Miniprotein binders against tRNA-splicing endonuclease (endA). Designs and how they scored, part 22

Target 1, 353 residues: tRNA-splicing endonuclease (endA), of Methanosarcina mazei (q8pzi1)
Amino acid sequence: MNLLKTQLKGDRVLAGKEAVAELYKTGYFGRPKDDGLELSLVEAAYLQSRGKLDIELEGKLLGFRAFFEQASLRQQNFELKYIVYKDLKERGYYVQPSAADFRVYPRGSHPGKSAAKIFVHVLSERQPLSVKLLQESVASAENVHKQFILAVVDEESDLTFYEIKSASPKGEMPEPFPAVKADATFLEDRVIAWDAEASGALYSRGFYGKMLDPERLQLSLVESLYLFSRGVIVVRDRKGKIFSFDEFVEKASEIEGSFLRKYSAYKALRDSGHVVKTGFKFGTHFRVYRKVESIEKIPHSEYLVNVIPEDYEFRLPVMSGAVRLANSVRKRMLFAVEKGEEVEYLDIGRVKM
Below, E stands for the ipSAE of ESMFold2; O stands for the ipSAE of OpenDDE; V2 stands for 0.75 times the mean of E and O plus 0.25 times the DockQ between their complexes.

## First folded at step 10 (miniprotein)

Design gA5 (from g0 with Y36F W40V M63F; at its last look DockQ between E and O 0.01; V2 from the best seeds 0.00; counts 0 for: pae E 26.0 > 1.5, pTM E .584 < .8, off the site)
Fold by ESMFold2, look of step 11:
Structure gA5 (fold): chain B 353 residues (1-353), chain A 81 residues (1-81)
Amino acid sequence: as target 1 above (353 residues)
Amino acid sequence: SPEVQEEIQKLLKEIQDLAKRAQEMGDPRAARLVQFLARVIKLLLERLLETGDELLLELAKQFIKRLEQRVKQLEQQAEEG
């Protein structure tokens, strides 16, 4: 009995008829092509490392090192993809290389039994991750009812897997704000509402701001703009002049970086029935509650939310830290992606394969 | 790790320097803000040490940058009057 003889050609490894029976029909490696079997570079490297085939290039037999170096030259990120492929195969998964890096079958399944359920994309911890490309990849997976997983390889070749999903968070608050009206003043870096009745309602029923004393309510800038834009408060300067929307935004933007972007997510979350408070304690823009019944019994918030522009580029170490912190305090990490006047959400969480 | 410990000490020194600047202005509001943010950063760093999530350093750096900008604004305000 002889080892399967194969040929490295371009970015593929070609095997004869016998490989179809031995590799494809038993393990679903490669794809049948013409009268033989075509293997990807990672499949060939894996099979070679397990003693299942020999690889030749122009009449010369390649050892593992020589083949690995050739594969690296012929395919970007080959080393990273091999590390992930090998890990998943050793865990017992059926894995098919594809344009979306890998299609992966759930445990207990294979190509002949069901469709692949998981798309895995491979990155180094050092490589940037475009939010736009990520959104497109997640949408593509979800359009065909597949899970999208990011496999991150660190500089010591340890693997971390993240599931990334679209989210549409919905709260259970009956109204975005109580039916009240109040005068407010823009002071140095915050807004004070003066009327005791309206302030109490906004605080105890809408869960806006924080009472400065029994009669007066302190509001954040995003809270103020939201209430002002809905006609709930009138915001004046110290001389009594009423702010326009543009004047408020200009002044708030001088105080708080990326104010309008932060506001777009604040508005979207409030309009969707949530209570939204600062996430400063957690290093995020917001902490978000699905429902708050009473100011005297405030539940734990469900989400942490960071707002990012559509052209944002994740630094994977920073993303990983945010996701892990949220998990350590038992919250979901959402990234609100500003898209013009709309916001789209990504739910990013660590998963175990 | 030693790298993480060294970076934590650097960040703590930066916070201490900002707190000194706020104290020297004689503005209790600036001192209170710096103390509050310092506690937040300390909690992030304690979480880093507990979990080994070295990437929390980048979050802490973002908060220090915001704090530095605010202290500079307050210093400019004090100089103008």
Scores: ipSAE 0.000, ipTM 0.080, lowest interface PAE 26.0, mean pLDDT 84
Fold by OpenDDE base, look of step 11:
Structure gA5 (fold): chain B 353 residues (1-353), chain A 81 residues (1-81)
Amino acid sequence: as target 1 above (353 residues)
Amino acid sequence: SPEVQEEIQKLLKEIQDLAKRAQEMGDPRAARLVQFLARVIKLLLERLLETGDELLLELAKQFIKRLEQRVKQLEQQAEEG
């Protein structure tokens, strides 16, 4: 088979008009131009590896190594993009380079048959991932009715794909708390409610805290502030003085450095009709239930929630660990992003491509 | 009672004014805390409109007074710095 003669020019490989018939019409590689076919560096490297192209630079024929080195100098993250592109092609996808790294067509579809349905962004596991940039990318994909997939390349060049979605979780609990009132004491790191009837109601109908005994309810700091702010409990110190909200928040923040952020998400989840419990056993801030009918019949929680600041940068190994753990227990991993008074959610799930 | 509702509305306005003053103080962390506390007190006041609990009303007044004192202290620190 005669190799197609091509030229490396800038960040593209230029092929003649013959390449339109041989590469574009059959394989949907490159973009047709008036003078021929324009290939991305990734497409060119793939085609070269398949014995389809001769690539010249300044009259010199580049072998695969020399071309790959030149491409790496010309395009940021070229090697990672190539790894992902190759994997997607080997999986039977049609892939086109784009501003979001790749547009991917559903299996059995190609350019001209249907629109690309997936954007794939490529990252190394060593690269930080800005939450802000991620949210913007997800929103942009959703606005054009596409899925956003993050392709993470590890140090061994293994690939993990994550689908990232905007989430607006809604619970089905009719009331966030029962119409009761109790005195409570802030001890060292926990709050105890003392009224037996109110404690029982908060536990069994509100799904708050854990009963210490049949009469006394132990509350977390976030549960306590939530109930205190709603006048359901009055929180006292060990001397019987009522805490102000400022005193409570200061003391709680000394115990939990991220208390305010954690509380913002807790409030948002409870106000949106969820039951919210600690996610400690799952290495998360919360485990969240859409509906709980009774304390004896607590379902499996649907979501694990971690709360992060607006300016957060993901360490991909940490994100991966959280997602893997959630999936292993048949839960979805939600990241609650604190944006001032509001909370936005990202749903991150591992996908098989 | 209508009187209690009017009082709560007055307190809600006071909280909003304190939250606004906090934004002007130049310390983003202090401002954020005051705004957070103002929101928490607001939730209490909103609940009071529903329940009419006099004890909680007195607590709300005390909490607002403390927040006002905190805002004044932060304003003084901003003028001295």
Scores: ipSAE 0.535, ipTM 0.836, lowest interface PAE 1.0, mean pLDDT 90
Fold by ESMFold2-Fast, scan of step 10:
Structure gA5 (fold): chain B 353 residues (1-353), chain A 81 residues (1-81)
Amino acid sequence: as target 1 above (353 residues)
Amino acid sequence: SPEVQEEIQKLLKEIQDLAKRAQEMGDPRAARLVQFLARVIKLLLERLLETGDELLLELAKQFIKRLEQRVKQLEQQAEEG
């Protein structure tokens, strides 16, 4: 028989009642409306590429190129959306175009059997991504129990999919040892605690710092402020004068970029029961352990953490690099969003569709 | 002991007032630093309610006095434009 005849009108492609039986009832393409079928531009382009329909504009038949050019004029980011739509369809998914790009049904399901469970947002690798808008989008998806996925299209039209979800990590470690009190000295760019008993307790039970010898514990600057603020250590300069917290913060900030932001995240993770160590060997701010029982048997860390400000804009190649690194060492990548006293987490991972 | 507990409660209120004054500052960077420092001192005071450590209490008083002087200086600079 002849191909289905359709009409391009605005940002839609309109088909008659025959298309309801041939496209909607069989493959869930389009939306029944009145006595016919309304197709999105990406659906129409896909179906035209498969030889399922003809598209006319003002009585003139459009070839694939002519229709693609018209669709690009009528829908922002049409080319990127088409690339993603085609990929998902070729993988066997049922996909519904929406105002938020796509709703996707899980493999083995379809419209009419269950609700869509995946929201897909399409981006070019060159587009900046606001962390505020990202958190809002993730929260909206999670509020309706759907996964939020970014589909990133690179300059060669290759696709990478990322699942993004909010996280509230909880560890199982006890609070710091409250009876310990040790003198410590700020030397050059580090803090050293001198008391053997206190140093041993902080290292072996709290998993703070690194023992340089049996009498001497080296602490990072974030560890030092955390312990100093809890009265566990008292930090002095080389002449024996006790640092005030503002003097300590000023000196630490000169040594480490974004010290306050890093400290807020360090404190939040420790307060939620984690062991937190430097992530320098992984190119991140921290590596994080849910539970550590002894120094003799330290497990692999669960998370790598980068701390970012509330007004951060992701550059997608940087995000991709961080996620790839975490995956290569079998850890999850968390971005800790610093909001003054509060810290919120985004868990970003690469997924295969 | 009861006198020490009362003193710590007064210091906790002083820190709360300093943090509130910081929110009213015109310099967002200075305000964030004061709020940060107030939170750090508050943690020390909360620990002192549990331990009663007199040396740490004297340190906390010095830190609060220093922070109060910083806040007053910043407020004077803001009033001058």
Scores: ipSAE 0.495, ipTM 0.848, lowest interface PAE 2.2, mean pLDDT 87
ESMFold2 (binder alone), look of step 11: mean pLDDT 76; pTM 0.641

Design gA6 (from g0 with Y36F W40L L59F)
Fold by ESMFold2-Fast, scan of step 10:
Structure gA6 (fold): chain B 353 residues (1-353), chain A 81 residues (1-81)
Amino acid sequence: as target 1 above (353 residues)
Amino acid sequence: SPEVQEEIQKLLKEIQDLAKRAQEMGDPRAARLVQFLARLIKLLLERLLETGDELLLEFAKQMIKRLEQRVKQLEQQAEEG
């Protein structure tokens, strides 16, 4: 008696006038059209599984399996989209299928109360994710003031949701440069500054490097280039010859193939008022502090940062691992996308729907 | 606290031992899972050393206990299969 009769047509399921009252006005399923109701394939599959409608194709009644097989032929990634749709519906969300996967209403809201605030993009765990396409999708969502969420389906059909947003991190360090000039030497794979007073100032006021002893400061290659480019240190080779900027870059790049990429991110973060330290113990390129007042009272770092090229393709298990590691130490995971002299940031976090 | 610092160092060694046992099993999937979990616990303990956040200590201990149980189960499966 409560079972509505519907017709499979193309990539849609068409229902009559009764479906508008029974499905749309009560649960906001489908889209009213031509005095009837137009359902997406995922909506129709969900409603069929709940015993709310029958689906026919050319006069033949389709069981759930037969309909699911037809839907899979008619829509790319139907299986993944159905898994995500069903999960969101079972969590109590109102969900509107779209050509770009799903629009979702915030918890406690529905189409009659407010606009959709969440875009959900569905991916298989095994699918590579282009950073360029990801940035375009995030920007598109943010331009209309909506959250962008990735729904990742693994090989066991388990779901994990990630919120991705652009970030423009701003530190609170008013003057990151001490007013000093130090003589330094490039030795093997590191730079050592020799002046005790300048080394102490770089370490205790600028939060650069590591003191080897009371008179000598060891600087990483990215720290060294940053300080050298600003005239804070003068770097010499073992024979006493002063490096040019290009000579330093050439030698550092020989030691680390990705040196310039990491340097671009290091420079951008320092220029925006952050203290930047190695992220080695967390398996990232950097850990980043919004403000440090004293080396004796170092706060929790706010961000972990991985630097990636603009043509990078995420492997989703790698992305998932990085996010989980950051969450385990209560930090935010930033990916710094290097675009020559520009750096853009993606903030990726696991979200519970 | 010196007692807390000593406890953290003992737990860090226990994690390293569990990761080594997983590697010695010769099952790459099991080894990857244990290495991943060991790394997560190590980050929690290093965070506690860095910041004094003792709320992470009990959580880390429980994760280590669960990881040890998982390694024992995997070792038994390797012996039987």
Scores: ipSAE 0.000, ipTM 0.098, lowest interface PAE 25.0, mean pLDDT 81

Design gA7 (from g0 with Y36W W40M L43Y)
Fold by ESMFold2-Fast, scan of step 10:
Structure gA7 (fold): chain B 353 residues (1-353), chain A 81 residues (1-81)
Amino acid sequence: as target 1 above (353 residues)
Amino acid sequence: SPEVQEEIQKLLKEIQDLAKRAQEMGDPRAARLVQWLARMIKYLLERLLETGDELLLELAKQMIKRLEQRVKQLEQQAEEG
């Protein structure tokens, strides 16, 4: 095997015409340009570590350490990108550097056979991740029919991969609530419905609340506002005065932080045909069912949902913990991004590459 | 009755006008809250078109009047600083 001589120039490593045959046509490394081959810094570092090329800077031959140090000065997050690049190459993937970080070809494919199917974005576990930027990146990938993968590098240089996709979950419940009417009272921090027949129907057909006894139903504040806004219940204070919606929202917001944000997601999920219950047991806002046929045979929920604001910054250990918890109980982790009345969903799952 | 349905349609228009006025407010937080409340009342009115519940209709009218007062107060605050 011939050891190719190359030159470090800016954020690229330049090789002669022989490198096109040796590296590009055999392994799809680099980009042919003019009469030579242009390698990214991560490709050059990988190939140097494999004994495939020598790298010079200003007439001086650089060993691997010296080149790695130069590359780190020339490219932001070079160390993280190299860790991810090397891992994907060792798994047998064809990988091309891009403005987004990497384009990856599916297993059994390569650049000469098909288009790249995967965009990989590289982050340190310590970096905050803007949900706004994340949604833009996911949308861009989906618009060209590619998967969006986060490669998270921890402090030990171990890698975890997450697939992130937009979601439009749709339930299979035939109606969001039964056609009943009930009087209800706001007591301290809870709402109690008093009509036995309506309460029974809300519980057994709508899967709302929890029966305190055979005649009384306790509703969560989000359940209560949903049913109140649909004219199914009428909520009174302890003195018998009917709440206006703004009075209810004000009182509920004093009791629950981010009440309206949670309600946005609750409303959207119920309107899309789901049964929605508290996710407190799982450390999430909600657990969600696509279909419930009877109170006696409630299936396992399909989704855990956390509601976040549009300006949210993910802390990656928190995101990782939520995804791991969902997986441990055989559920998908959805993040509902609140945009006022509208809600958009991100489905985040751990994947093996 | 046809008279009740006509009244509800008129109230739906009033709520749409209040929601539109809220979009023009300089305070994004107050605007969003008004939009939320307007759409909750709109949903209630749409249910009332199906059910004809007179108590809930009177409640919706009171809510609309209260929301209109709130919108007018916010508009005056925006105009004066």
Scores: ipSAE 0.261, ipTM 0.736, lowest interface PAE 4.1, mean pLDDT 87

Design gA8 (from g0 with W40F L43W L59I)
Fold by ESMFold2-Fast, scan of step 10:
Structure gA8 (fold): chain B 353 residues (1-353), chain A 81 residues (1-81)
Amino acid sequence: as target 1 above (353 residues)
Amino acid sequence: SPEVQEEIQKLLKEIQDLAKRAQEMGDPRAARLVQYLARFIKWLLERLLETGDELLLEIAKQMIKRLEQRVKQLEQQAEEG
């Protein structure tokens, strides 16, 4: 047989001195402690499946199934963590268990050569994911210069890996354009600008709205508030009364859910030099362009943007769907997290390990 | 290790002091954010005691440093009014 004898104790598997030479020094499994080796439950299960060790509990030898059942009782989400650990090991990575789930060494490296560069967090597709906790986890990884990867396990035990990072997108559009002042009216669920010259300038140089005809420009509510707040348009009601900022926000909020949140993100993106258009045809709030030179030759947008509140909880299938859609149209998926007047971005993309 | 446990206890005290400073500012949103971050860092340190994961100590130290900077910014904004 010639297998190393180990003992299950708590959420650890303890091995003697010989295991340090045979498992740690050769493959960086476990952690040397005292004169022996301490293995995590996922490491022990993997090594047992490879015929490298025997595991005993209170003098009784455990087969793989018996040990797996014991491990599942001793560690929450053990089976999910095992699936991910096994996959990463089979891809040739050196992997160390951690409280954040796993630390992974880059390809061609190992614990004796460099620091771990990747944190992997394991979740079931059915588990809700707090955006606040996600942002803090991403920030923690970035603070120590490590990549943050989310490993999502579906009901068929298939794995999908997502890289999540903070983003600070910057466009190349000129912030000012020649001053125009257009008279506009709030009609039903939209704003119409009436002057042909001003409408043409807003459309052709600023890439705002959609021309209804050669004289009139239709603006979305977020576009209208942005232009109104900059003094570029004057918005009136049907009786000719000019809106205040607060009156506009109140009326727009009655028409659009989460209007002010979407406006905050729209404003931040425009102020950072982007052209921002509706993302409705892609199922997102916005599609975003880093640079647009002409309305006759509009490039593909670089980003799709969904605006979410600070207290948002992702349903992973919804997140996965948004990322897949962005990828299918060759765009990046950004989530704009609204924090009052401040907006922070998460860039979420599917990655192959 | 007794040395590591002593360092963790020192960090826990630093988090408690930062949470108290945020509460004393009288900004409910800022106080809640600091208290939330303090609880998360405390969870990381408690998990470090259970798992022996040395990288969690470095993560916790960086998070405490950022939390301290955030509290200092909020205190400065309150003074400048």
Scores: ipSAE 0.000, ipTM 0.091, lowest interface PAE 25.1, mean pLDDT 81

Design gA9 (from g0 with W40A L43W L44F L59I M63L)
Fold by ESMFold2-Fast, scan of step 10:
Structure gA9 (fold): chain B 353 residues (1-353), chain A 81 residues (1-81)
Amino acid sequence: as target 1 above (353 residues)
Amino acid sequence: SPEVQEEIQKLLKEIQDLAKRAQEMGDPRAARLVQYLARAIKWFLERLLETGDELLLEIAKQLIKRLEQRVKQLEQQAEEG
């Protein structure tokens, strides 16, 4: 095997004209530049580990350890990126390093045959992930019709891949609420509707709340505010005074953490034609149904939903746990990002490469 | 408690030995992996010292076994490479 001589310069490894024929034209390593080949640090480390090249720095030959240490000093998260690069190469993918970490060619393809279809971003499981940066990265990938994958490296250097995409879920319910009116009272931490016929319609046709008896419907606080804001219910305190929207929000916020944020997501899902119920038994804010035809024949919910603020930072083990739980009960995990009056959705699922 | 204390000291030494083996290979990937896992295992052992909870001992033993297996895999790759 001919060892190609290369030079470490900045965050790149420079090789001569022979490397274009031996590495680029055969395996699509590096980028041809001028009369030579420019390799990323991860490509150079991989090729050095395979005995394909020698790397020099200031006239001194670097062994694998010395080069790896230099690369780690020159590129943030180099070791994590190397772990992911090596794994994808061993799976048979053609991989091009990029500013966003990696571009990956679809299985059975290569740079000379088609465009890269996958962007891969590399993170340690200990690294927080900004939702704002994640949404920007996902949008950038989707704008050029590429899949966005997050590669999470755990403490054992094992990899888990997640596909993240924007979502615009649409339900099939013909109306968000029935055309009824009911008087209701705010009691302790819940709202009770008193009209038997209206309560029955809200429960059996709207799929709101829980019947306490034939005449009384218990509503959650988000359900109550939604129906109150639509004029379907009138909510009074124990003294008979009617709540304003702001007074209801203030009282509900004292009882339920992040109430207004949860309400924004609840409202958006209901307005888009979904039936929305508590996700408490799944450790999420909501479970969501595309269509419910009868209270006596409720299908399995399609989505689990967690509501997060736009300044949220994901802890990757928490994200992993939520995705795993949804998958275990055959549901999709959606994160509803609250942006004032608007709600955007991220669909996060585990993927096999 | 004294029997559990003795087992904890044995496991702490095992972690130190694995950390030394990773450093002796001169592989920064192995060294970093061992540092991450050693810190996690040490946390479980410290809670076990405080609480006497035998479940934390079993968790620590499982993590040490995975760490040892991973160090052995990295040593094999270094010897072959």
Scores: ipSAE 0.000, ipTM 0.085, lowest interface PAE 23.6, mean pLDDT 81

Design gB3 (from g0 with L43Q R47K L59W)
Fold by ESMFold2-Fast, scan of step 10:
Structure gB3 (fold): chain B 353 residues (1-353), chain A 81 residues (1-81)
Amino acid sequence: as target 1 above (353 residues)
Amino acid sequence: SPEVQEEIQKLLKEIQDLAKRAQEMGDPRAARLVQYLARWIKQLLEKLLETGDELLLEWAKQMIKRLEQRVKQLEQQAEEG
């Protein structure tokens, strides 16, 4: 019948001994301290909205709007954090505010029964997200065996949750591919291989390129460089001059934006035992298969892959669009982060909390 | 032949040295490009040790010469900055 009386002080709301029994021991709100209970601003706002406590500032009772305005002045991104906190609480989760925004306990668990299993980071859809900072956050969560969830708040205050994981995809294709030799010509934006037997083997056993007819194989520029690096093809210009590696890279880079970056990812995926094809029909750089046994029975690809530089900044609507597209065709969305001699992968998927 | 294998091993050492020099450059983008090229040439040379393909060996030599010239130019530009 009587509401708990609390005091706003700094970025905390302080409650007496009775709050430990009524809020902490029953619902795990706040943190016991100095014979009382210390509530975060988001916890206090949620509890006030539920009619569980009164909040005073210097002897004056604050209504919800007045408290919300004070909290917004006292904590960066308070409004976004409150939206996410309230949503998670109404879904039945136990949630602990932290330096990384929130720690969340899995369904059917609570503080004291098990450790928190989920870190939730809160962002507005309009905020850019550095891939470097994202990878550091994901690594920090994984180092302590927690899931990393990104909670994106759109302009209508709707929430979408994304699970982000580091990935080390491994395919099941045998290595090495049987050596064949093919003479090939660089034409416009592609390479054509001319030997019928070699072309047939590259297509039917290696799953490279696209047959234009029984005697001619069309190869993408990344496929061509990969096959050249394997000693499988010899590439000439229209006048019969053989390309050097530098000449090929230079010409390919004039035709394809970020050619070397895409090639690094293509090579890494092929070297890890995957079949890699263009992702053009899905709006991605690549579609990737863990195993292909026959050209007559090509399975659905496992991954869609976009290659990004180490200094990339995600625009969240673009990221959301890519993830939504992958989900619509039952594939996982991988971002291949090019780091000089290495390629690292982020697996991003939409999750329902 | 043993002569071809010795030449390939010499080129492998040369490409490793160029990759190390690239690591010391002040321009991270130029350094990354040199490292990509060096790794690809190294893999080509390792494949050549298996096949003995003299045509690919001549290409690898030309690519290493071009890469060496680029590394020297970048080193000189860094000393000027």
Scores: ipSAE 0.000, ipTM 0.165, lowest interface PAE 22.2, mean pLDDT 82

Design gB4 (from g0 with L43F R47M E50R)
Fold by ESMFold2-Fast, scan of step 10:
Structure gB4 (fold): chain B 353 residues (1-353), chain A 81 residues (1-81)
Amino acid sequence: as target 1 above (353 residues)
Amino acid sequence: SPEVQEEIQKLLKEIQDLAKRAQEMGDPRAARLVQYLARWIKFLLEMLLRTGDELLLELAKQMIKRLEQRVKQLEQQAEEG
């Protein structure tokens, strides 16, 4: 075999002018620089494993293991990046290493034909993932009209790819208001609305709560606060005293963990025209419907929603499990990031490369 | 905290009981769904023990409550028919 001689220098591998013709012009490996070719450590390892080049360090020829060990010392997460790079190359993709891991060209495209359409970020399943940093990475990719993909490597070196994108879901539901305000009572861990006309309208047109009988509607705590804040219901305690907003939040927070955070997301989804129901049978906070015409014709929900604080750190197995659960019931997984009164959404789905 | 760890251990015992009761159900499809959700909840509680993630505790508690209500309903239906 006619192998190219290269030199390991810092976090790169340097090749001469012949490598431009043999590696860059033919396969788009590396970057031309100073009449030669500059290869990333990941590209050099891949090419060395395929018998395309020799790598020297300070006059000494490095075998694959020796080079791999050197690369691991010179680049953070080199082993994980190599696993992902090799997988993508074996799938036939053109891949450009970058400071943000990889830029990937879809099948049938390459660097000379079009711009890269995919940013791939590599993570170990064991690494926590900051929601704030994730949102910044997604926004950065979207600003240049590229998909953001997480490549997650587990302890068995198996790969799973996830597409993450910002979402601004919009429903088509009108905001129905009953002709009269409903009186309601806070009982134990629930709210009961007593007015038959208002209860019927809230249930049949707004798809709130569950009818206990033809005259009485049971509302969840988040539904109750939403309707109370809009003046649709008046909520009293068992002794007849009307709750203030803050008194209701205090009482609900004693019963339900992270109540105010969940309420912010519930309110945002309702205000954007959705029907919102509990998602607990699917392992999430909410299930969300874009449009519901009648209680007899309720479609499958479009999204499952988990509400998280803006300082949340994903544990990747938890994220992966939530996405798998949503996929198993043919729904999208949406994470609602609570930022006070505002909510931002991340749509996370498994993707095949 | 010690209180949270004690609560997690109690919830783990509850989910093991629900999984066992699901195996005794006459409806294999309902039993499989309950067993699937029980395994998922157990996973969330084990992750909570390792990570301290408060979202996992809240989700697990809500799912256990919902699953327990479903198991009781199925058991009552089995007794009645």
Scores: ipSAE 0.000, ipTM 0.421, lowest interface PAE 11.6, mean pLDDT 83

